# VH-VL binders against Large ribosomal subunit protein uL3c (RPL3): the designs that were tried, part 45

Target 1, 266 residues: Large ribosomal subunit protein uL3c (RPL3), of Bigelowiella natans (Pedinomonas minutissima) (Chlorarachnion sp. (q7xyp4)
Amino acid sequence: AAAARASSSALVALPGGRMIEVPHMTKDYRDVKVCSRQRKWEIREHMRDPIKMGLMGTKAGMTTYYDDEGIAHPVTVIALEAGNVVTQVKTKETDGYDAVQLAYKETRDRTIPWPERQHLRKHGNVKAMKHLKEFKIADVSEFTPGQQLKAEELFEVGDLVDVSGTSSGKGFQGSIRRWGMKRGPMSHGSKSHRQHGSIGCSATPSRVYKGLKMAGRMGNERKTVKKLPVMMVNDEEKYIVVRGSVPGKKGTIVELRPTKIVGKHC
Below, E stands for the ipSAE of ESMFold2; O stands for the ipSAE of OpenDDE; V2 stands for 0.75 times the mean of E and O plus 0.25 times the DockQ between their complexes.

## First folded at step 24 (VH-VL; framework fv_zigakibart)

Design bb6 (from aa1 with heavy chain G104S; at its last fold request DockQ between E and O 0.71; V2 from the best seeds 0.79)
Fold by OpenDDE, fold request of step 25:
Structure bb6 (fold): chain C 266 residues (1-266), chain A 119 residues (1-119), chain B 107 residues (1-107)
Amino acid sequence: as target 1 above (266 residues)
Amino acid sequence: QVQLVQSGAEVKKPGASVKVSCKASGYTFTDYYMHWVRQAPGQGLEWMGYINPTGGYEKYNEKFRGKATMTSDTSASTAYMELSSLRSDDTAVYYCARGELYSSYFDYWGQGTTVTVSS
Amino acid sequence: DIVMTQSPSTLSASVGDRVTITCKASQDIDSYVAWYQQKPGKAPKLLISDASSLQSGVPSRFSGSGSGTEFTLTISSLQPDDFATYFCQQYDESPYTFGQGTKLEIK
């Protein structure tokens, strides 16, 4: 269903300055349900054809969605800015794998290097886009260069998606925050409250092993949140709503991919 | 030679819809974007949006979001713009104009279609 | 949106005069400016693209200059056929925007 522009505390700002309000909707979780035991979304056997293709979007923000049972769901609104145009279609025969390349977020022509512009020109006469990403899919035959993808054609309420993006950068962090290490005693004369502790032995191995968890940069990494249910799709207002949080800060780019279903779980 | 020929003048009532056509000839229709530009009486030019005939990618000026819908028919080398929920302030001359992919100046224009919205 | 401020709004000149129309952009748009001529009841005609590139069939008396934020259209020697309304347009960023126009009339 379409969300309406309103002035409320639950407003989410889309790129471009448009404000939307996520309406209260009737629950239509065809392929997903809340697991009674774990109160988590349980993956069910798909009742429709699998999602054919993913999309790119921009994280607009989070809000609360109330279903028809009165349950509050934390949701993320993902704006669909200008883009999501098919550029290159890769096949096993030509490239060794099947994938569809999407261009997303139209930008100024001068911000795209000439080789990339020529690539976009060749593959569908596509405008300068800031982001190019490949989506590996099972069947690429339905996609052609220049094709505009529509969210409502690809996603339905209740579908499960994997949302990928770059997580928020947190700077240089200590071992406790970064790796969940335990702190030392805070009393009894302890001088090691939040220190890392030993990082190895003297004689053997007389070195620090590679990969030892230590303080360092945290975040700004590619992360994927898996099996998020789609709560709303609105092509008119150009947004999709998924349950849960997605990687990154507001304004960051995210990739919505069909969930890889390996088995059922809560 | 390149020509863009638009449909004739339209007179509509408020709340009605109108669909303007722009037939292109003299060039490969899919090699260029089709833009639409509005000009109200005695006013300047306003870019409304464009459509890529290849694949149907479209982009609108936010001012005309929900008002204008652009489509194209490659077989007929024709671009269409539909205006919905017409109001008096939609009275204007509407132009189709050809634009290159990475240079969105308009080298060729249609003759314009006058849309008049009156009770 | 990028605002194109065109000046003057009206310009009175005589045949043979040198006339200059200015367009100022609200931000740096490099050379992504076009100039159009529009006569009453007619569609605009492209005169200049990329700030200074004269289009085919356009008389050499027309010239464009500028980069960044300030652009100018110059007619070196005004001819009777040049009395019209002129528009600048930026195409650096969507939405593409026009100046408000300059009406060139006979003095």
Scores: ipSAE 0.836, ipTM 0.927, lowest interface PAE 0.6, mean pLDDT 89
Fold by ESMFold2, fold request of step 25:
Structure bb6 (fold): chain C 266 residues (1-266), chain A 119 residues (1-119), chain B 107 residues (1-107)
Amino acid sequence: as target 1 above (266 residues)
Amino acid sequence: QVQLVQSGAEVKKPGASVKVSCKASGYTFTDYYMHWVRQAPGQGLEWMGYINPTGGYEKYNEKFRGKATMTSDTSASTAYMELSSLRSDDTAVYYCARGELYSSYFDYWGQGTTVTVSS
Amino acid sequence: DIVMTQSPSTLSASVGDRVTITCKASQDIDSYVAWYQQKPGKAPKLLISDASSLQSGVPSRFSGSGSGTEFTLTISSLQPDDFATYFCQQYDESPYTFGQGTKLEIK
């Protein structure tokens, strides 16, 4: 039976407070991935494709989209704040590898240190940007310093993307604050009760290499959610919609990269 | 000697579009951002946005998002601003102005282009 | 958006007078303020940048001061050429915003 087609009328706030409503999609973006000869060929051919350019965005929020059959689809709105400007273009001849550095999220000049501002001036006369990220891609010849990237030129509806971001580190930082503040003299079991078990008669303390391991984890908490379908791309209203969740909380900076592998099976 | 020369006055009907030009001379066009500033009759100054002639990075005041489109032609040292879907309240003088990359005060201004939208 | 509030909106003065125009920002903008002079039918002309730095070719009777949220433009001895409208502008944060203007008229 045909389910009631509830509109996905919930508004999502972009950075700066502007509200958008995700339009109703008339096509089912899910397809049946069958291990046919054609599907196996498509997967092998896609894996041979050169790595293409991506871009950066800001997680704006999530909403639910109900399709024509009444099935709920969670979607994430990723805002395109001011930026996505090419800065340094690296080649094997200049830097030993091919990459494009992208600047994202324009900020006040005084927020960015003078040496980084001079780097941006040298590489495309670029405004102060909060985030700089390298994208290692196969062919950098199409990109020049100062070039503005447009999402509609890089992605289309139905494309699969991998979305990377930093997981919410507040929980980990909160643990470090509590751990650090309780590092002083051993109080009556408080330290051992909250995080670790008691060091009962052991000669080997559980804190060996704690600073090294804890620091390493804090520096490498990048998460990637793979194979998210692009549901909408809108450069005029400055957002992209993907199906599913992306790493981090509202406001997290994310990187969108074209998916290299389109199927897990076959 | 730095000079910014804008295109002449325009009279348009509501719903039309207009493209204002700003030709720069006396400096390296790609070293500076080109800004656009509006002044409605009897009113103050409003910043509309800018374009980086190197690579075409553009940023707009949200008030003018969807109304203005800024472009440049580096080979002609000329910046352009197009106003679409004109309304009578778009009647104003439009200035181009040169700004430093990291100090966005405007040391040189064009003479202004009057755009009049009559019903 | 940073609001720049100028006072007064109109100022009447005579040649030789000392005048002061004030501009208040809605938040701390350090010293990222410029001052412009605009005569009827003409484009604005930059007078002061960085709150106090006089532009080349601008007479020394013009001076600027202030930091944070309050800024002043001072003309120490008015000349006939100084009767115009004056604007302050912040450039700390986009969108860049102007004060509403101060018209300096002959008494």
Scores: ipSAE 0.790, ipTM 0.893, lowest interface PAE 0.8, mean pLDDT 82
ESMFold2, look of step 24: ipSAE 0.733; ipTM 0.872
ESMFold2 (binder alone), look of step 24: mean pLDDT 94; pTM 0.959
OpenDDE, look of step 24: ipSAE 0.811; ipTM 0.905
ESMFold2, fold request of step 25: ipSAE 0.775, 0.762; ipTM 0.885, 0.880
ESMFold2 (binder alone), fold request of step 25: mean pLDDT 94, 94, 94; pTM 0.958, 0.958, 0.958
OpenDDE, fold request of step 25: ipSAE 0.831, 0.823; ipTM 0.927, 0.925

